VH-VL binders against q9umr5. Designs and how they scored, part 290

Target 1, 268 residues: q9umr5
Amino acid sequence: SYKPVIVVHGLFDSSYSFRHLLEYINETHPGTVVTVLDLFDGRESLRPLWEQVQGFREAVVPIMAKAPQGVHLICYSQGGLVCRALLSVMDDHNVDSFISLSSPQMGQYGDTDYLKWLFPTSMRSNLYRICYSPWGQEFSICNYWHDPHHDDLYLNASSFLALINGERDHPNATVWRKNFLRVGHLVLIGGPDDGVITPWQSSFFGFYDANETVLEMEEQLVYLRDSFGLKTLLARGAIVRCPMAGISHTAWHSNRTLYETCIEPWLS
Below, E stands for the ipSAE of ESMFold2; O stands for the ipSAE of OpenDDE; V2 stands for 0.75 times the mean of E and O plus 0.25 times the DockQ between their complexes.

## First folded at step 13 (VH-VL)

Design wc10 (framework fv_dargistotug; at its last look DockQ between E and O 0.82; V2 from the best seeds 0.00; counts 0 for: pae E 3.3 > 2)
Fold by OpenDDE, look of step 13:
Structure wc10 (fold): chain C 268 residues (1-268), chain A 122 residues (1-122), chain B 106 residues (1-106)
Amino acid sequence: as target 1 above (268 residues)
Amino acid sequence: QVQLVQSGSELKKPGASVKVSCKASGYTFTDYAMNWVRQAPGQGLEWMGWINTDTGNPTYAQGFTGRFVFSLDTSVSTAYLQISSLKAEDTAVYYCARNFKLEYPFYTFDYWGQGTLVTVSS
Amino acid sequence: DIQLTQSPSFLSASVGDRVTITCRASQGIRSHLAWYQQKPGKAPKLLIYDASTLQSGVPSRFSGSGSGTEFTLTISSLQPEDFATYYCQQLNSYPTFGGGTKVEIK
């Protein structure tokens, strides 16, 4: 039998967004118990990510308990960060494959339509003024806003990304790393034509330097310092990178070719 | 069983230094941050800071920089608090407290040492 | 820093009484609040964390409630061993403690 699959949605999503993914899983892996967690849908996805982590944890714990053989996580967009945090705080998770589906794992610094909607009077370069304030950090998007030109503010004000990355020292950094390393495989999916995740390499833990030059995962301090276990995971062959071109952000969970190439192999 | 055992009471003169120890047992020492909390006689509790028991990196609260030094000896699962240039106002009970393993936010203390009274008197 | 104000500072009660202690934060701290009990000459003991979660081993007569800026610790039926000083502590940022509430025997 196939291991259960838990799906965590992204910003402004609902379970409906994953109807195609469910179809693909049922077709290719019949009998798989797939649970799309219907939490923090729509506008509720703007709530602080730690609040979401808590909610999703409560939902996944019973599922994991009933699946001692392990489970797979498919986490889309913002959901990928939620899942990473989830795996960091859970010392008893049994996740085999953590599939990060076009997630801004290293943060977001882009001028996207959904950002313009939320911050219509703010330019990308000025969003730090809002996001790195106490009230700004009450919004999920700000929890992973990563302004490369204001690194000090990011490191000091980010109450989520900087912490799960271990970029800012904190009391649970060691344990979180230990917990995250329990994952069997980290499957990173994304691509250059995403149009939302900025830079798109963020889905692979790449990100801008101070000159907005994109550096790869292996060039990031979080990797070099192994702050949350990326270096360790890579060393033991646990990281899978699956880039794909020609896929827009809202199509990652509905593209059959993407599913067959990047997702299906890890649902055994 | 988790235990934090601190060193005994100290009586010091102003200007002297003191080093309080906190020995941990019953758990993996390096998995939990260690905090220090001060309580002056008849007063409330003051968080002094914390030390990363894995890296040894200390963080000091405002008002506890300079004369206060957190350190470790991981080989014996022990955290230390050193206070130099002691003042009368440093007279207090000093507690070590383990950081509870929780999700964000941090700084919930589930286990405490028994406290060490440091008296500074001329 | 976030200031916590406890009320009352002193409380006289009898065994069996329902006791309520309040803690007010100078700003919103969500549910990032803990309660401790301290007896004379002893270290504080964690009772409640995350505003309402009972620490393992703590009697069920203790309960915590509240969110934002107003929090309460309740002892449903005060027992002889409950006479002590109680502290609230916020952990929304670097931790700070309330001034304490001493529960004395009437």
Scores: ipSAE 0.807, ipTM 0.898, lowest interface PAE 0.6, mean pLDDT 95
Fold by ESMFold2, look of step 13:
Structure wc10 (fold): chain C 268 residues (1-268), chain A 122 residues (1-122), chain B 106 residues (1-106)
Amino acid sequence: as target 1 above (268 residues)
Amino acid sequence: QVQLVQSGSELKKPGASVKVSCKASGYTFTDYAMNWVRQAPGQGLEWMGWINTDTGNPTYAQGFTGRFVFSLDTSVSTAYLQISSLKAEDTAVYYCARNFKLEYPFYTFDYWGQGTLVTVSS
Amino acid sequence: DIQLTQSPSFLSASVGDRVTITCRASQGIRSHLAWYQQKPGKAPKLLIYDASTLQSGVPSRFSGSGSGTEFTLTISSLQPEDFATYYCQQLNSYPTFGGGTKVEIK
C-alpha cells in the first residue's frame, strides 16, 4: 500500500483548499491515507513560524509513528518553509518525499496583495524596517522576508529563514543539517507565472543578488557551503526540479497536469 | 546517558592562566554546541557564550570578549575554557552546558557539567 | 540585552506552604522563559521551559505561567527538597538569567 501523505497549507489558507489534490490522490492511488493538517488557519497563519513548526510537529508525530515505512509531505507556499524547518528539528522524522509546492524557500521580496492588505503604507523597498525588528519577527511573513539590499540586517535579525538556511550560525546548525539530510527526495515545484512568490525561483532555492539578478540554487552561498545539505542532496540524486509555466499561485494544488507530472510520481 | 565531566578545581595566582575542560559522552560531540556559564561565589548565573563544536567558531557574550577563549579537541569530545591574566574577580564556578531541545529557542540547558571552581588568590 | 528581574530575592517558608516567585522581562519575550533550581554545590536543574512546560521528572507541584513580560513559578506545597535558589532565564535571544530567589526554611 501507499505511504501516508501529510499536507501543510500556506498563508491565509485552510485544509479545504486541498480538496482537489485529495481527489487526485484518491483516483490515482486508492487507499492512501491523506491527512491535511487543520492548524493555523486563516489569520492564525500569521503567527510566528517557529510556533507553527511546533504545532505541526505535534500533529505529525503520531502519524509518523503509525507509519514506520515512511510518510510523504506536500507543503504549499509558506507551508514549505514550515516543513523544511520540521525536517531539521525532528531527529526522528521518517519523511521519504518532501514535496515543496511553490514555496518561498530562499525568501520573499515582492509587493503582493497580501502585503498591501497587511502593511498598506509599506513597499518592498522599506518593509525591512518593519520586518527586521524584534516586533516584526512576530509575523510569519517577516520570518521569510529577504530584502537583497539589506542582507546584513536580514542575517542579523531573521529569527527563522537565516537560521534554517544556515546563513547565521546557531547551536543546532549541525544536527539540523543531519536531520534534513535524512529525507529521501526533495521535490521542488514552482513556475514563472506564479505571480506571488518573488522571485519565483525562490521555490527552487534561487534568489536575488544585490542587483536583483536571480542567482540559481547552485550559485547560492548556502548551496556552495552545503550549509543545510542542498549540495549533498543534489549529489545523491535526491533533488527533483519540476517547473511548470502557466500556473498562478492559488492553482498549484488544483491543477491535474501538475499533480500527474510533479507530485504523483513521488507518492510511493 | 549524556554526560558532561569537567576538570577539577584550580587554585591560581593573579596573572596566571587556567584551562578548564569539559568532556562529553553519550552523544555525537560535534552535533551540539557547547555553552559556558559562570557563577561567582554568592552570585547568580552568567552566560559566557558558546562554541560551535563542528566548526570551532566561538560566540562570546558581552563582557567575555577578551581574556576568555573557547576551544575544542574533537578527537576526545572535549571543550575547553581558557582564562588568561587571571584576576581576583575571575574566582567562580565555571559550568559547561548543552541544549537538549532541537527546536528554537535553543538555550534550554538540561545537560550541565558538575562545575569547576577556579579560585584566584594571592 | 534583555534584563530579567526576579522577586522576591529571598523568602522564608515552611513545608507545605505555597510559594510564588515572579520574573519580569525588560521587553516582550513571548513564552521564551525557563526556570531552574539550584542547590548549593550543584549545577542548576531545569524545571520548566516555554514558560509552563514541566521538564520530565519534575514533580507536578511545580508550575509556571505567564507570557510577554511577566512570569510566575509556583510551588503548590513546598517539600523539604525544594529549599534552593530558583533562577529564571530568557531564551528569546542570547540567554540572560534573573538574579535568583533563595527559598529558605522558616
Scores: ipSAE 0.476, ipTM 0.781, lowest interface PAE 3.3, mean pLDDT 91
ESMFold2 (binder alone), look of step 13: mean pLDDT 92; pTM 0.936

Design wc11 (framework fv_dargistotug; at its last look DockQ between E and O 0.85; V2 from the best seeds 0.00; counts 0 for: pae E 3.9 > 2)
Fold by OpenDDE, look of step 13:
Structure wc11 (fold): chain C 268 residues (1-268), chain A 122 residues (1-122), chain B 106 residues (1-106)
Amino acid sequence: as target 1 above (268 residues)
Amino acid sequence: QVQLVQSGSELKKPGASVKVSCKASGYEFTDYAMNWVRQAPGQGLEWMGWINTDTGNPTYAQGFTGRFVFSLDTSVSTAYLQISSLKAEDTAVYYCARNFKLEYPFYTFDYWGQGTLVTVSS
Amino acid sequence: DIQLTQSPSFLSASVGDRVTITCRASQGIRSYLAWYQQKPGKAPKLLIYDASTLQSGVPSRFSGSGSGTEFTLTISSLQPEDFATYYCQQLNSYPTFGGGTKVEIK
C-alpha cells in the first residue's frame, strides 16, 4: 500500500485547485489516501504564517498518527514555507517525502501582478517599509519578504522566514534543525517560467545577494552554516532538485508531465 | 525527569562579583535555550535574557547589559549567570528557566530552577 | 516595550469561590500570553500558554481566555493549594511579566 499524501495549498488558494493532482495520484497510485487540507483558504491565507502553521499542525497530527509507516507532504507555493516550518516545530513527524512545489523557500522579492494588487502603492524597493514593521508582519506575504538591500531590517523584523532559516538566532534553532532533518527526502520543484516566485531560484533556496545577483543554495549562508540542515540533507543525498521550464505558477499542481517527472517518483 | 538545580544563596558586598550556576538534567541540554529571570524581594518577575545552549550565544534584555554575563559548561549541562560590580539593587532571587514551546513565540518556560538568592549588603 | 497590567493586585477569596484575574496589554499581543503560578519561596509554575492552552498536569479548574489586549485567568473553584501569586507574561516581543495578583485566603 502507498503512504498517505497530505496536500497544503498556497496563497489565495483552496483544495479545489488540486483536483487534477488528486486525479493523477489516484490513477498512478491507486488506493492512496490523499488529504487536501482546506484551511486558511482565500483571503484567510493572508493570516500570519505561524497561525497557519498551528492550524495545519492540528490537521496533520491525526493523519500522521494513523500512518505509522509515514506520510508524504505536497506543499504548494506559500504552503511550502508553512510545511517547512511545520516540520521544524514537530519533533515527532513521520514525513517521508516533503515535496516543495514552487515555493519561495528562500523568500520573495518581486512585485509581480500576483502580489501588486495587495500593495498598489508600494514598489518592490519600498515594500520593506511596510513588511518589516510590526503591522506588516501580520500578513503572510511579509513573513517571507526578503529584501536583499535591507538585510538588517530583514534579520531583525522577519518573524518567520529569518527564524525558520536560522538566520537570526532564536531559542529553538537547534531543535528545529533536528526536527526538520527527520524528513526522508526534500523534493524541490520550480522553474524559470513561474512568473510569480522571484527569483524563481528561491524554490531551490537560491536568492539575491546585495547586488541582486542570484546565488545558488550552496552559496547561501544558511547552507554554509547548515543553520536548519540543508547542508546535512544534501550530504546524505536527501535533496532532490527538479527544475522544469514552461510552467506558470498556477499550473504546477495540474501539469501531468510535471507530476510524472517530479512528484510521482516520491509517492511510493 | 527534567530538573534544574541552582547553586546556593550568596551574600556579597557592593562592588563584588557573584556567579550563579544552573545544572540541567533529564533532557538534552543543548536542545533547549536557557533563560534567566530576576525577582527582587516582594517584586515581580523580570526576564533578563537567554543563552543558546548549543552555540553559547547570549542575548540580554534591556537593563541587563554590561554587568551581567551568561555562560555555559556543556560538559556538565550547566548554565551560569555572573554579575559583576554588584549593587544593592541587585539583591534578588535569580531563576534559570528552560525554554519550552517549540513554536513561535519562544519564551514560555516549563521548568525552573529553585532560584538563587543573591543579597548585596554593606 | 509592552506593559502588562494585572487586576486586581490583591484578591481575597474562599475555598470554592470562582476567581477571575485580568491581564491587559498596552498593545495587541494576539494570543501570545502565558500564566504562571508562584507560591512563596518557590519558582513560578507554568499554568497556561497561548492564552488558553492548559499546561500538562495543571488541573482543569484553571482556564485562560482572551486575545489582543485583554486576557483572563479563571479558577472555577478555588482550592486550598491555589492560594498564590499569579503572573501573566506576554510573548509578542521579548517577554515581560505583569505585576502579579496575590490570591489570599479570606
Scores: ipSAE 0.876, ipTM 0.927, lowest interface PAE 0.5, mean pLDDT 95
Fold by ESMFold2, look of step 13:
Structure wc11 (fold): chain C 268 residues (1-268), chain A 122 residues (1-122), chain B 106 residues (1-106)
Amino acid sequence: as target 1 above (268 residues)
Amino acid sequence: QVQLVQSGSELKKPGASVKVSCKASGYEFTDYAMNWVRQAPGQGLEWMGWINTDTGNPTYAQGFTGRFVFSLDTSVSTAYLQISSLKAEDTAVYYCARNFKLEYPFYTFDYWGQGTLVTVSS
Amino acid sequence: DIQLTQSPSFLSASVGDRVTITCRASQGIRSYLAWYQQKPGKAPKLLIYDASTLQSGVPSRFSGSGSGTEFTLTISSLQPEDFATYYCQQLNSYPTFGGGTKVEIK
């Protein structure tokens, strides 16, 4: 039988958004138990990411306990950061495939309609003044805001991304890396026409340098220092990169070609 | 079972030094940082800092950056607190503590050593 | 650093009484607060973390509440073994502790 699949949604999202993905899985892997977690829906997705991690952890523990042979995670957008944190904080997780579906894994440095709605007087160039404050860190979007022009503020103020990337030291850094490395495969999905994730290469652990030149994963300090295990995973052959052009941010989980190419092979 | 066993009480004169040990068992020592907390007689708890047990890099709380040194011997799963140039105000019970939770926020300590009383008197 | 102020510093109560101890933070710390019990000659014991989550093995008569800057620890029916000093601890950054509340049983 197929391993259970757990789906974690993104910002301003809900479990209904994944109905097409569920149809694809049922068609190609009949009998697979798929759970789309109905937590932190809509506006609740703005709660601090550590609160979301705690809630999602409580939900996945019984599912993983019932499946000792392992589970798969499909985690969309902001949900991919929640899932990566889960892999770090759970010393007993049994995740085989972690499928990161257009997630801002190295952070976000781009204006979105949601940011304008929340912070109507701010643009990406000055949002660091809000996000790198204790008040700003109460919002999930600011938990992964990564301003390449204020790296020292990011490293000191980020309560989430700088920690799970191992960019700022903390008492659990070594065990988080060890836990993350227990994943079977890391499947990275995204593409240049996403329109929201900025830079889109964040979905592949790429990001801007200070000149807004995109450095790919292997050029990042967190990779070179192997701070949370990316270099180790790549050396094991455990990282799969599946870029696809022509898909907008809201369409990743409803495109059959993407599913067949990038997701289906990893749902053992 | 996670256990932290500290060295015995010490009686010292001002100007001397002391080295408190904290031996860990029941877990992978290098996976978790070791914290130090002190408590002067009749007073509250003061966090002194932590040491990364994998890298050996210490972080000291404000006020503990001079005469206090954290160190390790990973071969015997032991953390050390050394206090030099002892003063009467250093009289306290010194605890080692490990984090309970893997999740943020950190510094939730339910694994404590039994404490080591260091008495500094002339 | 974030300062924690506990109130009262001392209290006396009878077995069976409801006891409330407060902790005020100098700035907002969400629910990032823990409570410890310390009996004489012993290491502190964790009672509550994340403001309201009861640690395993802690009697249900202990409860915590609050968020932001004001937090309470409640003992619903004081027992003889609850004679101790209680400390709050903030977890929002590098930790700091409150000054303690000594509970004396009449």
Scores: ipSAE 0.396, ipTM 0.743, lowest interface PAE 3.9, mean pLDDT 91
ESMFold2 (binder alone), look of step 13: mean pLDDT 92; pTM 0.937

Design wc12 (framework fv_dargistotug; at its last look DockQ between E and O 0.82; V2 from the best seeds 0.00; counts 0 for: pae E 4.7 > 2)
Fold by OpenDDE, look of step 13:
Structure wc12 (fold): chain C 268 residues (1-268), chain A 122 residues (1-122), chain B 106 residues (1-106)
Amino acid sequence: as target 1 above (268 residues)
Amino acid sequence: QVQLVQSGSELKKPGASVKVSCKASGYTFTDYAMNWVRQAPGQGLEWMGWINTDTGNPTYAQGFTGRFVFSLDTSVSTAYLQISSLKAEDTAVYYCARNFKLEYPFYTFDYWGQGTLVTVSS
Amino acid sequence: DIQLTQSPSFLSASVGDRVTITCRASQGIRSYLAWYQQKPGKAPKLLIYAASKLQSGVPSRFSGSGSGTEFTLTISSLQPEDFATYYCQQLNSYPTFGGGTKVEIK
């Protein structure tokens, strides 16, 4: 039998968005128990990410308990960060494949249409003034806002991304790394035509330097320091990178070719 | 079982130094951050800071910089608090406390040492 | 810094009584609050974390509630071993403690 699949949605999203994915899984892996978690839907997805992590944890624990052989996680967009944090705080998770589906794993620094309506009067270069304030950190988007021109502010004010990355020292950095390393495979999915994740390489733990040059995962300090286990995962062949062009952000969970190429191989 | 055992009471004169130890057992020492908490006689609890037991990096609360030093000896699963240039107002019970393992936010303390009384008097 | 104000500072009660202790924060701290019990000459003991989660091994007569700026610790039926001082602690940033509530025998 196939291992259960747990799906976590993204910003302003809901379980309904994954109806095609469910269909694909049922077709190709009959009998798979798929649970799309319907938590923090719509505007509720703007709540602090740590709050979301706790909510989703409560939902996945009983599922994992009923699946001693392990489960797979498919986490889309913002959900990918939620899942990474989830796996960091759980010392007893049994996740085989963690599929990060177009997630801003190294953060976001772009003012796309997805963000403009929230910050209509703020430019990308000035959003740090809001996001790195105490009240700004009450919004999920700010929890992974990563301004490459204000690294000090990011490191000191980011209450989520900087912590799960181990970029800022904290009391649980060591154990979170150990917990995250329990994952069997980290499947990173994204592409250049996403249009929302900025830079799109963030889905592969790439990101801007101070000159807004995109550096790859292996050039990142979090990798070089192995602050949360990326270097270790890569060394043991546990990281899978699946880039795909021609897919917009809202289509990652509904594209059949993407499913067959990047998702299905890791559902067992 | 998890235990934190601290060194015994200390009586010091002003200007002297003291070093309190906190020996951990029953768990992986380097997996949990260690905190220090002070309690003056008849007073409440005051968080002094924490030390990363894996890296040895200390963080001090406001008011506990300079004269207060956190350190480790991981080979014996022990954390240390050193106070230099002791003052009468440093008279207190000092506790080591283990950080709660999994949850965010940090600084919930699930296990405590029995405390070490440091008395500073002329 | 976030200040925590506990009330009352002193509370006299009898065995079997329902006891409620309040902790108010100077600003919103979500559910980032813990409660500790301390007996004379002993280290504090964790009772409640995340405002309402009971620590393992703690009797069910203890409960925590609240969010934002108002929190309560409740002992449904006070037992002889519950006479102690109780402290709330916020974890919004660096931790701070309330002034404590001493529960004494009436």
Scores: ipSAE 0.880, ipTM 0.928, lowest interface PAE 0.5, mean pLDDT 95
Fold by ESMFold2, look of step 13:
Structure wc12 (fold): chain C 268 residues (1-268), chain A 122 residues (1-122), chain B 106 residues (1-106)
Amino acid sequence: as target 1 above (268 residues)
Amino acid sequence: QVQLVQSGSELKKPGASVKVSCKASGYTFTDYAMNWVRQAPGQGLEWMGWINTDTGNPTYAQGFTGRFVFSLDTSVSTAYLQISSLKAEDTAVYYCARNFKLEYPFYTFDYWGQGTLVTVSS
Amino acid sequence: DIQLTQSPSFLSASVGDRVTITCRASQGIRSYLAWYQQKPGKAPKLLIYAASKLQSGVPSRFSGSGSGTEFTLTISSLQPEDFATYYCQQLNSYPTFGGGTKVEIK
């Protein structure tokens, strides 16, 4: 039979958003137990990401315990960062495939409707003043804000992304890397027409240098230093890259071709 | 099975130095950060800092950046606290404490050594 | 700097009493608070982490609650072995401890 699938949603999202993904899984892999976690829905998705990680951790423990053969994670947008943190903080996780569905894995440096709603007078170039403050770090969006022009502030102020990337030392860095490396496959999904993730290559661990030139995963310091295991995973053949053009940010979990090409093969 | 066993009490004169040991057993030493906590007689607990047991990189709390040195010998799963130029106010019990492995936040201490009394007296 | 203020500093209680100890943080620390028990001449022992989660091997008469800036440790029915000093510790930044609450026999 098929391994259970756990789905983690993104910012201002709910379980209904994944109805088509659930249909695709049921059609292609009948009998698969799929759980869409309904924690931190809507406005609650703005809570600090460490609070969300704690809550999602509590929800996944019994699911993983019932499936000693392993589980799969499908994690959308902000949810992909929650899932990557889960893989690091759980010393007994049994995740085979971690499917990162258009997630800002190296951070976000782009204006969004939600940022304008929260900070209506801010532009991406000055949002670091808000996000790299203790008050700003109480919002999930600021936990992965990554201003390439203020890297020193990012490294010192980030309470989440700089830590799970191993860019700032902390007492758990060694064990987080060991735990992350227990994943079977890391499946990276995203594309140039997403329209929200900025740069869209963040979904593939690419990101801007100080001149806003996109450096690919293999050019990033976190990869070169193998700070949380990307280089090890790539050498092991465990990283799958599945870019797809023509998909907007809200459509990743409702596109059948994307599912069949990028998701289904990894839902053993 | 997890144990942290510290070296015995020390009686020292002002100006001397002391090295307190903390030997770990029952777990993988390099997976868990080691913290040092001070308790002066009749006083509360005071965090002194931690050492990354994988890299050997120490971090010191404010007020502990001068005469206090954390070190390791990973071959014997042992952490050390060295205090130089001892002063009377250094009289305290010194504890080693292990970080709770993976639970956020980083500084929950699940196992403690028995403590080492360092007495600095004329 | 996150300062923790415990109250009371000292209390007398009888076996069977319900005991409540409060810890207040100088700024919000979400649920990143731990409670420790220390008996004379002994190392501290972890009781509660993440404000409300009971450490393995700790009796169920101990419970923790609170978030943000106000936290409570409760002992539902005090036992002879519970006479000790209790410390809170914040974990949201570099750790700091509360001043302690000594619980003595009435």
Scores: ipSAE 0.309, ipTM 0.709, lowest interface PAE 4.7, mean pLDDT 90
ESMFold2 (binder alone), look of step 13: mean pLDDT 91; pTM 0.930

